# Ledger of designs, part 29: VHH binders against q9ybd5

Target 1, 159 residues: q9ybd5
Amino acid sequence: MEGEGLLVRKIRSGVVIDHIPPGRAFTMLKALGLLPPRGYRWRIAVVINAESSKLGRKDILKIEGYKPRQRDLEVLGIIAPGATFNVIEDYKVVEKVKLKLPEESQGVLRCPNPTCITRKEREKAVSKMVLVSQDPPAYRCVYCGTTVMGDEIHDLISP
Below, E stands for the ipSAE of ESMFold2; O stands for the ipSAE of OpenDDE; V2 stands for 0.75 times the mean of E and O plus 0.25 times the DockQ between their complexes.

## First folded at step 12 (VHH; framework vhh_brivekimig_d4)

Design p2 (at its last look DockQ between E and O 0.91; V2 from the best seeds 0.72)
Fold by ESMFold2, look of step 12:
Formats: sequence, C-alpha cells, structure tokens
Structure p2 (fold): chain B 159 residues (1-159), chain A 119 residues (1-119)
Amino acid sequence: as target 1 above (159 residues)
Amino acid sequence: EVQLVESGGGVVQPGGSLRLSCAASGYWFSEYAMSWVRQAPGKGPEWVSSIYSSGGRTLYADSVKGRFTISRDNSKNTLYLQMNSLRPEDTALYYCAKDFYSWEKHDRSSQGTLVTVSS
C-alpha cells in the first residue's frame, strides 16, 4: 500500500464519480441500489472526505464493472449536481458527464404524500416532480403540490 | 437481512399515552425515511406517520395530528412513536416500515406491537 490512507487503483472498466460533495457517497450508493449488503456483488471503492481543489473536500466513488443505466445520470444528478461522472473502459475515461439537477423527474422521485393520486395504484399516474429552485434544490409534485427541498429530496428516490 | 422489531404496545385507557419503539438492523437505517403503519381489526393497513432520514421533517395522517409524534435516533437505529390522548379507534397492530413507500406493497417483515385502547 502506498503511503497513508486508501490507495485506490485504476479500474479496468466501470464508473468513477468524482467531485462529490462530502457526505453524499453512501446516499449515491443507496440511490443506485448498491449499499451493502446488496452492494457486496460489486467491487466498490469509496473515498470519503478527500482533499479537492474545487470543493475543499469531496467524496469519490469507483464502481468496477458497472454498466450505467439511463436513470443513473438523473438519480446521481439529484444527489450530487456538479459532480463528474466518468465511464471507464480499458483503464481509460471514454466519457465524462457533469451531473446536473434534472428540470423534472418522472418515476425516479416519488411523491411522499400518501394521499397523492400517484400513490394510488388504480389511478396509474406516474410521479412527476418539477424543479422549482436550484439553490437550495426543491421539487414540487405536479399533482398535489407537495414540495420537498434540500437533502430531504434524496429520500424520495423510489426503489 | 432487514429486521424491524417493534415494542411498547399494551392496553391503555382512553386519554392515555404509550411510546412505541422500532429497532432496526441489517441495513443503513440513517439513509432511509421511516414510516409507522397500523392495522385495525378487520381493516387494511393505514399509514400513520413518516419521518425523513435526517429527522428534519415529519408527516402525519389527519386522524393522529396533534396527538402522535414520530421521532428517530440514527445513532441507535431506532424509530419512535409517542402516542398521546389515545382513543378507542387507535386500537390496532402498529408496525414500522422502511421508507415512505414499502408499506403499500403489504410485504411486512415484522410482527408489530399491539395497542389496545379500551375502558
């Protein structure tokens, strides 16, 4: 092991997410369905509270062998807007995306109001949450008007 | 394996109080919202209250607002429900559920704790 701290080797293929605001790495794993014990099926490296010239401090995720899903960019953008999503193939970055808050979320953020029509299976209405503020982040349900802001938005990511 | 163990139920007179606890294990409790749900005799499950993962915001069914208080202690992986001014219609099996949504699927992984309010 090189020096003090975790030596995180380059991965051959998968995803590296950099510039994560500190404290959000495990929330991102939860949102991807990769928290232990389920996450034990993956080779995951988590760096917590690393130094960052951009942020002062940051978290970093490396997920070896992970093939990103279309919803992953939306999910991760909700949790860590401004973070860098890197796709790795053959030890090289083949794609970079800066994560951003989606203007709307359909099906990913589910309304927390149990009386909302989107919570009634018979209505077949899919949750739709619309961004109403960037800073702090806030989303509002288009059906019942419920508004959720800040880090509490992360609890709305449906399984 | 996710495990939720409720306690604190019992028999109480109308107007009385009880404090329910839900001990959670086998998952990252602090990363999830939690809910209390009850099932009265002969009825389906009824949502009672929910709390965000941070403990910062809470939600209550109209029937319990002002009488029940949900809280959590993330350092102890424990969810609580303080029930005051209990009424006979609060009689039910009470159980906790992970997140805002899972209780709707009737996939209950715990036995709950029985609360009986009667004279």
Scores: ipSAE 0.520, ipTM 0.781, lowest interface PAE 1.8, mean pLDDT 86
Fold by OpenDDE, look of step 12:
Structure p2 (fold): chain B 159 residues (1-159), chain A 119 residues (1-119)
Amino acid sequence: as target 1 above (159 residues)
Amino acid sequence: EVQLVESGGGVVQPGGSLRLSCAASGYWFSEYAMSWVRQAPGKGPEWVSSIYSSGGRTLYADSVKGRFTISRDNSKNTLYLQMNSLRPEDTALYYCAKDFYSWEKHDRSSQGTLVTVSS
C-alpha cells in the first residue's frame, strides 16, 4: 500500500494495518504477540505519526509474511476501532476489513478482578466481557460486573 | 527472556514498613500491567495488588487495602510495593508478575523476596 506519510516499501504478502490512532502500533504488536524478540519471526515495519487526512496523525503497521489468527481482528478492533486491516497477497490488497469494537469478547478480554469466577481455575469459567459503551469504549464482565474503559481495556487482552 | 527480580524483603516487627521493588527486563515493561503476589509457607499463591500499564489505576486485595500501595516507574522498568502497618499474616514470599494473570499459572521467572513480620 501507498499513502501519504509512508516511509517503507510495499510488502509482497502479509498484513497492513492503516489508520491506527497514534501511539497504538506497539500496543497492537503486544496484543498480537509480536513485540521483540518474538516478532523477529516476521518483517515488521512500524510507522508512527504519519500524516493522515482523516485523523491528522496515524500509525501504520506492516507485517510481512504474517498470517492472521482467528482472534486477531477482535483484538485489533479492541485496540483501534476504525482502523483498516488489509490482507496483502502479491503486493495487492485482497481483503480489507474495518476494525470495530466487538459487542462481546469471550476468552480474549479477561476480567481484572482476581476474585471473579473466571479467575478461578477450578471453575473453568471462560472470561466474557460485553461492550457497554462505544465512546469511550467500555467492557463489563458478565460474571462479576467489573467494568473497564478506555485504554485500560488493552491491558485485559489475554496473550 | 522475561526477567523479574524482586528485592526489599526482610524481617520487621508488627506495625513496621517495607518497600519492595521489582526490576523488570527482557520485554516491553510499559505495555503490560503488573501484579504483586505472595505465597506463605504451606499456602497457595495469593494476589496482593495490580497496576495497569499506565499506572493510572491500581487494585488491591481486601486484606491489604489501606496499608499497601503499588506503583511503577516505566522509565526505570520497576514496580514497587510500599507496605505499611505490616502484620504477621503478611509474612510470605512476594513475587511480581508481568501482567494481571500470569501468576495464576505459576508462571514465575523469579525467586521472590521474603517478608517476615514477627515480634
Scores: ipSAE 0.799, ipTM 0.893, lowest interface PAE 0.6, mean pLDDT 92
ESMFold2 (binder alone), look of step 12: mean pLDDT 80; pTM 0.816

Design p3 (at its last look DockQ between E and O 0.03; V2 from the best seeds 0.00; counts 0 for: pae E 17.8 > 2, grease 26.5 > 24.2, placed apart)
Fold by OpenDDE, look of step 12:
Structure p3 (fold): chain B 159 residues (1-159), chain A 119 residues (1-119)
Amino acid sequence: as target 1 above (159 residues)
Amino acid sequence: EVQLVESGGGVVQPGGSLRLSCAASGFWFSEYAMSWVRQAPGKGPEWVSSIYSSGGYTLYADSVKGRFTISRDNSKNTLYLQMNSLRPEDTALYYCAKDFYSWEKHDRSSQGTLVTVSS
């Protein structure tokens, strides 16, 4: 992909995440487990504070050779709802997905309540959080009712 | 390599105060929640407190609420635990842990800092 503010070349194959709110590119990499050293499995370009007609400023992630898992879209949607996830093949966008907050998150967002049954390994209960607000983002645990909102949600993403 | 080095422990009388520090390196400190965990002799690990990456959200175990304060300085890659009104039952080896949940796996690489509360 090309655009104003791009500092890196097109990728042949992989993913391009565009229209990331400024400052969240590394949050995404962290959540996806793509920070070094694990991230060295792929060629990764991080563009921060690129010009954006839509947002004013934006981040961009290019991950060449990366094949996303199903949960990745959920994770990225949590971090940057409204961003655009592009699948690249042969230097062309073959799939475009607008990221969004999932209505329900199972096994991805952990409950922040340490006393929640989902936080007890012996119980084998899988976390389940439901979206209760879009703006600001907020999720509630279906088990204990604990609610978390804002950027703190990002810290609850299971690796 | 992730490095967590705890300090600030010592011997204190009941009602006393201590301030623990955890120097972090080898990862993007500001992008991770951090936690304090403690382990008393003969007991399993006990979660004490957690703070999210921005520092704006904190959680405490019921046993330390109102007495302990967790904080962080991302510019220094340092996590803190201010412990006031210490009790004998607070005696434990205190560990710093990366992430909100990683303390469950007990990082064997961390030495911890010993807090002893005794009259």
Scores: ipSAE 0.024, ipTM 0.394, lowest interface PAE 4.9, mean pLDDT 86
Fold by ESMFold2, look of step 12:
Structure p3 (fold): chain B 159 residues (1-159), chain A 119 residues (1-119)
Amino acid sequence: as target 1 above (159 residues)
Amino acid sequence: EVQLVESGGGVVQPGGSLRLSCAASGFWFSEYAMSWVRQAPGKGPEWVSSIYSSGGYTLYADSVKGRFTISRDNSKNTLYLQMNSLRPEDTALYYCAKDFYSWEKHDRSSQGTLVTVSS
């Protein structure tokens, strides 16, 4: 016999993100533009600090009616590599993606070096950051060689 | 009772600038996020910009990014919107609203200030 019901009701259409490292659900909502005022256009369920056989603890997001863009998947992969991104249509999972650190980020991660050519106001050089370590996560700017790692990477996500 | 009084609107030519103010009373202004909302003739309300209680986090609609700047002075209970490089499509009645989510009810506590951008 199984227990009754799910912790959060199934959604008809949208996105479910599971296996989020604990404490990162709100970072994801902010990075996707889903916090106020924009976020109150969707029905969002957040489970914080749930039990996880894979992680010990996890966060979960359910976002009804949300249509992800490719940039959204790259941003989420930076914040929560290893999380499971599920696309739901008609109450069924129609796509499942394991989020990963992108090998390259062009125009999404800013270079942290204020003197980099990609940060000069008169230049139109687009940032390009290359993954140089998976664990800990680390990126290096291809123009100036500056490296950023760990949770500091999240602060570099461009709007 | 929450009171929000907007001012600083007027008629300007394209490319001009205006600075809107919102005087707040009847609540702990420094504890709340604030928003600007606009409503063009014949259209529904459109969110423009928001600022957190500390002033450290700001958001802008794509249509105004780089041209408008939201700010606040918690010692004067006043919210501001600096509007530069104004375009005819910025013509609207502008309101301030308490909290991010209260922008859906922009007329609950205020009359707004009219901005007209025309040749």
Scores: ipSAE 0.000, ipTM 0.106, lowest interface PAE 17.8, mean pLDDT 80
ESMFold2 (binder alone), look of step 12: mean pLDDT 81; pTM 0.821

Design p4 (at its last look DockQ between E and O 0.81; V2 from the best seeds 0.68)
Fold by OpenDDE, look of step 12:
Structure p4 (fold): chain B 159 residues (1-159), chain A 119 residues (1-119)
Amino acid sequence: as target 1 above (159 residues)
Amino acid sequence: EVQLVESGGGVVQPGGSLRLSCAASGFWFSEYAMSWVRQAPGKGPEWVSSIYSSSGRTLYADSVKGRFTISRDNSKNTLYLQMNSLRPEDTALYYCAKDFYSWEKHDRSSQGTLVTVSS
């Protein structure tokens, strides 16, 4: 991929996440379980505060050799709705997905309420959060009704 | 490897105070929410407090609200728990945990620090 602010070379294969709001690149890596030292399994480039005609400033993530999981798009959509997820093969974009807030998150966002039934292991209840606001983002637990807004949602992402 | 080392426990009389510390290493501390959990003898683990990474907002169990204060110093990779007005029922082994949830599955690599409140 080419664009303003690119400081690193193209990757042969892997994923490129573009148009990340500034400051959320590491949040994404955390959510994907790719922060160091675990992330050393892959070649990762983090571009912070690149110029963006669309956003003014943006972050970019390049993860060479990374094979995305199905849940990754959901997780990344939670962190950076509107960002672009690109699958790279042979230095070409073979798939492009615009990330978005999921309407419902099951098993990914955990309820922050420790008394919630989903926080009781013996109950085997799977967390289920529903989107209740787009801007700012907000999710509500379908079980206990606890609502979390904004960047705090990021802390709810289960590994 | 994630390392969490708790300290600051001890024996105190009811009404006393203690400050616990948790030294964290092996992960990017500032990017994670952190929690305190305790386990009394013969009982299961009990959530005590958590602190968000994004906002620094704090959460407390009802049993410790108004008495305990969770805080963090990202520059030192350290989590704290100030415990005031201690009660005998606060007696437990205290653990710190990464994020809000990991402690539920007994994903503990730490020894904890013992707090004993007795007259």
Scores: ipSAE 0.725, ipTM 0.858, lowest interface PAE 0.7, mean pLDDT 91
Fold by ESMFold2, look of step 12:
Parts: structure tokens; C-alpha cells; sequence
Structure p4 (fold): chain B 159 residues (1-159), chain A 119 residues (1-119)
């Protein structure tokens, strides 16, 4: 097994997400809209179950040429709070962000209740989900009170 | 390409049972919540049931709660709906949908499987 270093070649530009809790790399790709088959149009490296001095084990994502969107930090923070999001340009880290659970999500997390007013009046009322617990993570719909926790929250990320 | 193929429909007497299947391909089935939806003749689509991807927690419309059971088998990429104590008002075209939300769109969808409950 390698000691420290890269399992995968450095990328010239794009995004590197490090310190992902193990088992969440594919869920992060799903949330970015980059799971196969669409993801096959990108150069993506996925490292599963690498050693981590901080976490014991971790996943790593490298997405070459990817231009991050503002929504990406919120989405990825929901899936892997505590992971490190790195923007790479010319082989150098130009921006580094520690991902965190947002206190509220408007439009990104949608209420799963099909009878919620935000589902009937999608043109008028935008879904608002508020964080009600950090550990385990839990979000509640402001309109109907539907509460979702843990990994179930990942199913609420709207396309 | 995402493909969802329903089966198991048919004609049944009131009080009878049917088990529907939905075979999924072209996407990472285990990463998505899944839903059953029905459309009765002359009516719009009606959500029936959903199941979360990781926890397997289930949700039901009030009209079917206690009579229908949704389940999934991620190793077979298959979603199921066990329908018991069927009533004439359950007569509809049943289809499955990826996630909690996509069934609201009236884009190209699967064919569905017809359930008819009649005397």
C-alpha cells in the first residue's frame, strides 16, 4: 500500500474533493449529476477506501475540467460535511473550502411529501428545509413539517 | 438510457391481491429513492408509495396505507408493490418512477402495468 501521496495523476484544472467519509463518493457524483452514463463524458478519478490520518479511511474525487457551480458547495456539504473541496487551476490549488451542513436549504433540498404545498404550487412556493439536528443530520420542511434524517437526506437533493 | 419496465398487473376480484414488479436499468438504482404512481381512467397521476434508497423507509398515500407494501431488491435492480385487499377504486395504470419527484413531469415515461379490480 502506498504511504502518502497520490493514487492518481495530478489534474491541470478542475476539482479535487478530499477527506470524504468512506462510502460516499458515488453519492457525491450522483448529486453533481455525474454518475454514469453522463459521467462518462468527464475524466473522473474515484478513490475508494484510501488511508487517512484524519479519518482512518476516506474517499477522494478528482474531476478534471469541472467548473464548480455555487450550488455544488451546498449539495456536497449535505453529503460530506467536513470534506475538503479544492479548486485546481494550472496544477495548483486556487481555492479550498471545508464543506459543512447548511443551516437551511431553499430549492436544493425538496420536500419529499407529494402533498406538500411546495409540490402543488411549485411556481409560487420554493421548498425550504431547515437543519434541526447536526448529529445525526436532520432537515425539516418549514411548510408541512416532514422531517428527514441521516443518509435519507441525500434522496431529497433535487435534480 | 433510463429504463423502467413494469409487470404483474391483471384483472382481480375485490379483496384480491396482486404483486407488481418494476425492473430498472440504465442508472444506479441503489442510489435513488423509488416511487409507485397510478393513473385511473380520466384522471391525473396519483402518487401511491415511495421508498428511500439507503434506509429503506417507506411512505404511503392514505388511500393505500395498510393494504399496499412497497419494497426493493437492490441486487436485482427491482422495485415491488404488494397490493392486498384490492378495491374497485384501485383500478388504474401503475408505473414506477425514479426518485420522489420525476413522476410529476409528463415527459416520456414507462408503459406501466394495468390493474383492474372488478366484480
Amino acid sequence: as target 1 above (159 residues)
Amino acid sequence: EVQLVESGGGVVQPGGSLRLSCAASGFWFSEYAMSWVRQAPGKGPEWVSSIYSSSGRTLYADSVKGRFTISRDNSKNTLYLQMNSLRPEDTALYYCAKDFYSWEKHDRSSQGTLVTVSS
Scores: ipSAE 0.551, ipTM 0.777, lowest interface PAE 1.4, mean pLDDT 85
ESMFold2 (binder alone), look of step 12: mean pLDDT 81; pTM 0.824

Design p5 (at its last look DockQ between E and O 0.88; V2 from the best seeds 0.00; counts 0 for: pae E 2.7 > 2)
Fold by ESMFold2, look of step 12:
Structure p5 (fold): chain B 159 residues (1-159), chain A 119 residues (1-119)
Amino acid sequence: as target 1 above (159 residues)
Amino acid sequence: EVQLVESGGGVVQPGGSLRLSCAASGFWFSEYAMSWVRQAPGKGPEWVSSIYSSGGRTLYADSVKGRFTISRDNSKNTLYLQMNSLRPEDTALYYCAADFYSWEKHDRSSQGTLVTVSS
């Protein structure tokens, strides 16, 4: 009993993120600034709860025509470490990256503490959050020591 | 259209209680952290409390810890603030904002709800 067909047709160019733990595809769209209605500029396919030989179940995200930004790998690595990020050109994978938790995040994760010096407009200090645990994922602000872990980290990403 | 509508304000005596509501529409409420902010007459905005998108963790300004409780109901797209042991210095216009950060922009898109604590 075989279920190996493609759930969504191949894209000519853009990005495919595969092996996403189930339930995180929409969080990725939010973090990239692509949740509807903002995402209607792009042709986006989201597959929820597909079968996966590696994970049992997975989400898949396909964004046709999207040119990935340098910070996208950091953002997506925070949300779904271990997922596969594929850059597609002419229906072929031209770059493949295994997403991982960055050891530090400068400017991408913002500190949730409203009294932190990185939250004060006048100070111009750029946020810096450092990884302090892989499992569960946890980051600590280098300025005020505020620590955030698990899925809460995803709320700290600014689009 | 993104819309945030606050309600539940009023005039209460010191030591009294109020429960504020913020009804949200036009965006995916359950994917966003939410904040309560207040502005007293003639003063700038002051952050009061925030809640993560899951509703599991909360943050409070020192001035309200132990007296105020933030909560959310993602099935109703509604944010709440239970305010107990109210003091005259809590008198302000209260409003909600999406995420931890957007209230810093100093452009409020909602009208807020007025809380007056007075003898």
Scores: ipSAE 0.382, ipTM 0.709, lowest interface PAE 2.7, mean pLDDT 85
Fold by OpenDDE, look of step 12:
Structure p5 (fold): chain B 159 residues (1-159), chain A 119 residues (1-119)
Amino acid sequence: as target 1 above (159 residues)
Amino acid sequence: EVQLVESGGGVVQPGGSLRLSCAASGFWFSEYAMSWVRQAPGKGPEWVSSIYSSGGRTLYADSVKGRFTISRDNSKNTLYLQMNSLRPEDTALYYCAADFYSWEKHDRSSQGTLVTVSS
């Protein structure tokens, strides 16, 4: 996981997300609710355009002291399917997860259609999006059928 | 602190045009979709338009399609709304909001800009 071409030191505890497609590190931070100034609770290292034998270029995200939430893997999988999510304890990887696109997203991706029933407060309907394409990624609202594709999906991630 | 400051409102005659601006600060503007919402007197908030973070895709309410154009300049952290062929029913306080949804929670960070269309 670590050592080659890294600009920052190892973290004692927290999370390391490796093999992020270039340009998506900040999108991930946003999705995690860690963009500044909120992110200042943690020590965060963002490595942009690191050399990658696998991808050519990659981003790396290190968040020291961060404890993953249940929602995090889904959100990060949406943003960067194929990236590697590492949980670090005592400078060691104790858990490694390959991120993937969820087949179904409930309550995380919200429908951009304001007329959708899930966008009506009184209805209390929870958003539900289903994966309809892997490449490029695409999700469809099960209620109104609105489909969002590509990087635009990232904008649908609820805070 | 997140701040959204709307400007460009005013009084215009039916058929007139206005260009609204929303200056954003306190957050990473380029990572967020943005929306325009309006509230007419005695009515609830109404979604007007949204634009994705990249600026490549836009959405409009049926009531403003063909007349309004939403755009953004990420280098300036500014959201725009070009309003043409204005109608009296467009009279409202116009707000900008981050994301597609945040306006639903009555974001207090926005004061809005008043648009009045009258003869």
Scores: ipSAE 0.680, ipTM 0.841, lowest interface PAE 0.7, mean pLDDT 91
ESMFold2 (binder alone), look of step 12: mean pLDDT 82; pTM 0.831

Design p6 (at its last look DockQ between E and O 0.76; V2 from the best seeds 0.61)
Fold by OpenDDE, look of step 12:
Structure p6 (fold): chain B 159 residues (1-159), chain A 119 residues (1-119)
Amino acid sequence: as target 1 above (159 residues)
Amino acid sequence: EVQLVESGGGVVQPGGSLRLSCAASGFWFSEYAMSWVRQAPGKGPEWVSSIYSSGGRTLYADSVKGRFTISRDNSKNTLYLQMNSLRPEDTALYYCAKDFYGWEKHDRSSQGTLVTVSS
């Protein structure tokens, strides 16, 4: 990728996440399981508070050599709906996805209610949250009805 | 390696107070929700309290609501539990855990701090 806010070189292969709301790059790394020390397996560039014509300011995340998982788009969509997820091969964007809030999240967002059936290991119930609001983002547990919203949702993303 | 070191436990009389601390290292503390869990002798682990990464929201077990206060200092990578109006039934080994659900997996790095409430 080229354009505003680029402070680092292009990557040969991996992923580039652009138009991240400021301050959420590290949250994304966490969700991907790439915060240090685990992240040292990959070459990672984090650009914070880059200029953005669209957002004013944005974060950019480049992960060289990283192969996206199916789950990645979901968790990243939760963290930064509207951000752009780019798959890079041979210094070219081969896939571009606009991240979005999932309508339903199964096994990804955990219910914050410790008494919820999904929090009881013996029950083997898989967490299931449904989107109930786009702005601000809000999800509701289908089991106990607990609703979470805003940035707090990010803390509920299972590793 | 994730390290959680609890401290502040001790022996107190009913109605007394203690403040527990949990020093965290080996991970980006400010990005994780944290929790306190306790285990009484002969009993299984019991969730006590949780706090979101920002510190703006807290949750408590019914058994400790109004008496315990969870807080955090992200600049110091430290989690706290202020325990007031302690009761004998609060006697337990107290652990801090990473994430809201981290305590479910029993973090091996936690040694716990013993709180004993007795006359």
Scores: ipSAE 0.610, ipTM 0.821, lowest interface PAE 0.9, mean pLDDT 90
Fold by ESMFold2, look of step 12:
Structure p6 (fold): chain B 159 residues (1-159), chain A 119 residues (1-119)
Amino acid sequence: as target 1 above (159 residues)
Amino acid sequence: EVQLVESGGGVVQPGGSLRLSCAASGFWFSEYAMSWVRQAPGKGPEWVSSIYSSGGRTLYADSVKGRFTISRDNSKNTLYLQMNSLRPEDTALYYCAKDFYGWEKHDRSSQGTLVTVSS
């Protein structure tokens, strides 16, 4: 096919996420709700540990037919800030977004502290985690002060 | 689809030890935090311990801190709870749960393993 050594053929429509820090592709699929068996409903290409001029190494995701949701940018920005999120229609990039750590997360990152007021089913408080460091990434619960950093943040993403 | 099978329970005297195992299947175990939960007769579920997906950090309820150790082996899809210095109040049905969240729901699919601490 036409292309200068592309690892995977271009998709007609869907999402391509490039410049993913190496080792995070499957965590991103989990966060999108696309790990098998649910992910079986899409054609997904995963490139692990490709060479990258920016990162040295990277992962790449191509998800054919996937229509991105607004929440996806927040979720993926938490996992892979700096990665490039591309929306594809008719083989063309129609939207390109550089993923960023959100400054706050309401309802997406849940506090891991089981005694937090946001964990009490009868309470009205929805989780709110605020960014307190970019590098390394760190979030703090506004209610109980619990702070989580680095890759641990990925375990806090609420379905 | 998610299957969690607990084992290792039994009857022990106060001060004794037990090691619980939870065999996991039907999901990407290494991508999820895991929790141990217990339920004493006539009581609601009580969170015991959690471990991050990487195994790096652990969390414990105050009532078990220093006595229980949670661990995981991602290559075997298995979660563990080492319980030392057991007390009568540790008597409960113990079960594992996926994630930090949702363990308080009444419609759990796992059966658990019974721990009885009695003189």
Scores: ipSAE 0.505, ipTM 0.769, lowest interface PAE 1.8, mean pLDDT 86
ESMFold2 (binder alone), look of step 12: mean pLDDT 82; pTM 0.836

Design p7 (at its last look DockQ between E and O 0.71; V2 from the best seeds 0.00; counts 0 for: pae E 2.5 > 2)
Fold by OpenDDE, look of step 12:
Structure p7 (fold): chain B 159 residues (1-159), chain A 119 residues (1-119)
Amino acid sequence: as target 1 above (159 residues)
Amino acid sequence: EVQLVESGGGVVQPGGSLRLSCAASGFWFSEYAMSWVRQAPGKGPEWVSSIYSSGGRTLYADSVKGRFTISRDNSKNTLYLQMNSLRPEDTALYYCAKDFYNWEKHDRSSQGTLVTVSS
């Protein structure tokens, strides 16, 4: 919340995501459904390439007034494992969560294989991806076995 | 508002080639995977190809593998489909779609571009 690289003021309430790997701030906004113009419902600060003692460089997201959804931690964990998710109330951190890769993702990561049963609407099969590697991140579809690795996983996140 | 405008369709003989373009606006193009879908007369929509946001990985339907090439230029917010060795069965209205899965639900913003392959 305080430290090197902060270019914007503290927020009264909302969320602050710190220690984001450089370049992933907008990916996070996308995953949260907060890219413009939809994001204009909130006050959003994006800090790119801030100094970081841990990472060298980092991104920071501040979303004032934003109320996190249950799936948000999963989504953000997929995008930036190791980042810190902070809930802010009255200018104070009231909750801090270290983001992590989920071992299993149901209904969030979609299988990129169009022939997968989960891609057939009439089958009503819900996507289910399992973590098969931490570094680099990799998820595998439990239905068809399709595996996606690295940053490409981000493209699988359903809105 | 999301806008997808397809172009490049036309009439070609079997074995011919076409290059389709999809101009995207109203969203952060570079953050989304993109897909090509086609719909032949009297048939449902058929997935053709997809490309990841970075452009580094592509997917193709078996029916078009080796003949079609999907690409993108993020600086121009444009998606492409190079179609070679066209066949009569490739005749369809071609649409571009945001993401891997949005094509499953018809995007009203896409008008499509007609490709007709006939002798």
Scores: ipSAE 0.593, ipTM 0.811, lowest interface PAE 0.9, mean pLDDT 90
Fold by ESMFold2, look of step 12:
Structure p7 (fold): chain B 159 residues (1-159), chain A 119 residues (1-119)
Amino acid sequence: as target 1 above (159 residues)
Amino acid sequence: EVQLVESGGGVVQPGGSLRLSCAASGFWFSEYAMSWVRQAPGKGPEWVSSIYSSGGRTLYADSVKGRFTISRDNSKNTLYLQMNSLRPEDTALYYCAKDFYNWEKHDRSSQGTLVTVSS
């Protein structure tokens, strides 16, 4: 039943990500560098497969004390477009953003092609990936033309 | 505590085969791409192969393509490298790494397993 789901206490400050498509919460923790065991240094609430009037089912993340990084909206938008990213201060939402697939990713989404100039040590080139499809999500490397799609994109997010 | 334990190395004649294993623990193996890396005596580390977290797509260095096959079993937290048609140039310490090989990461997280291809 809606409104009577799993009890998850409010956080004083940090980040709450709501309306995550079910099954993606741990991938989001990985992308933030917070997947256990490293995540054990943080106070994190993970709600898996909660009821959602919007999605039917959802995952939820609450991360206490997390200072949002500039890249967080990009990274999490790649994993869970449509999810709601909330910044919390003193138990209140001070910023709310709907996550979306970024049109371009520079330095965040790596190219998987081993011969790409962005993979070569001596070149030091920064990856640049451009969105070429919303559904399924797909990105293409501007240097070598390699395209990645769907779940593979999640493995290519730089730490 | 991330642990990667390689095994399956040994001494083999040119043209022979070996199968390497990497037992992983202390992290969510199924959430990560995995890589094999090798380091020949007196040389720097060289990326060999990578596999996506799902096991669906694999990548190979040109020097091993067609001869080596990377695979994984997420239910056993184990990564494999089947090495066929071995050459003396494949002689190296082989180790697995979490994630795709990153040229900025030169540190080995494990002991590795030695492969020697010798007449």
Scores: ipSAE 0.375, ipTM 0.699, lowest interface PAE 2.5, mean pLDDT 85
ESMFold2 (binder alone), look of step 12: mean pLDDT 82; pTM 0.830

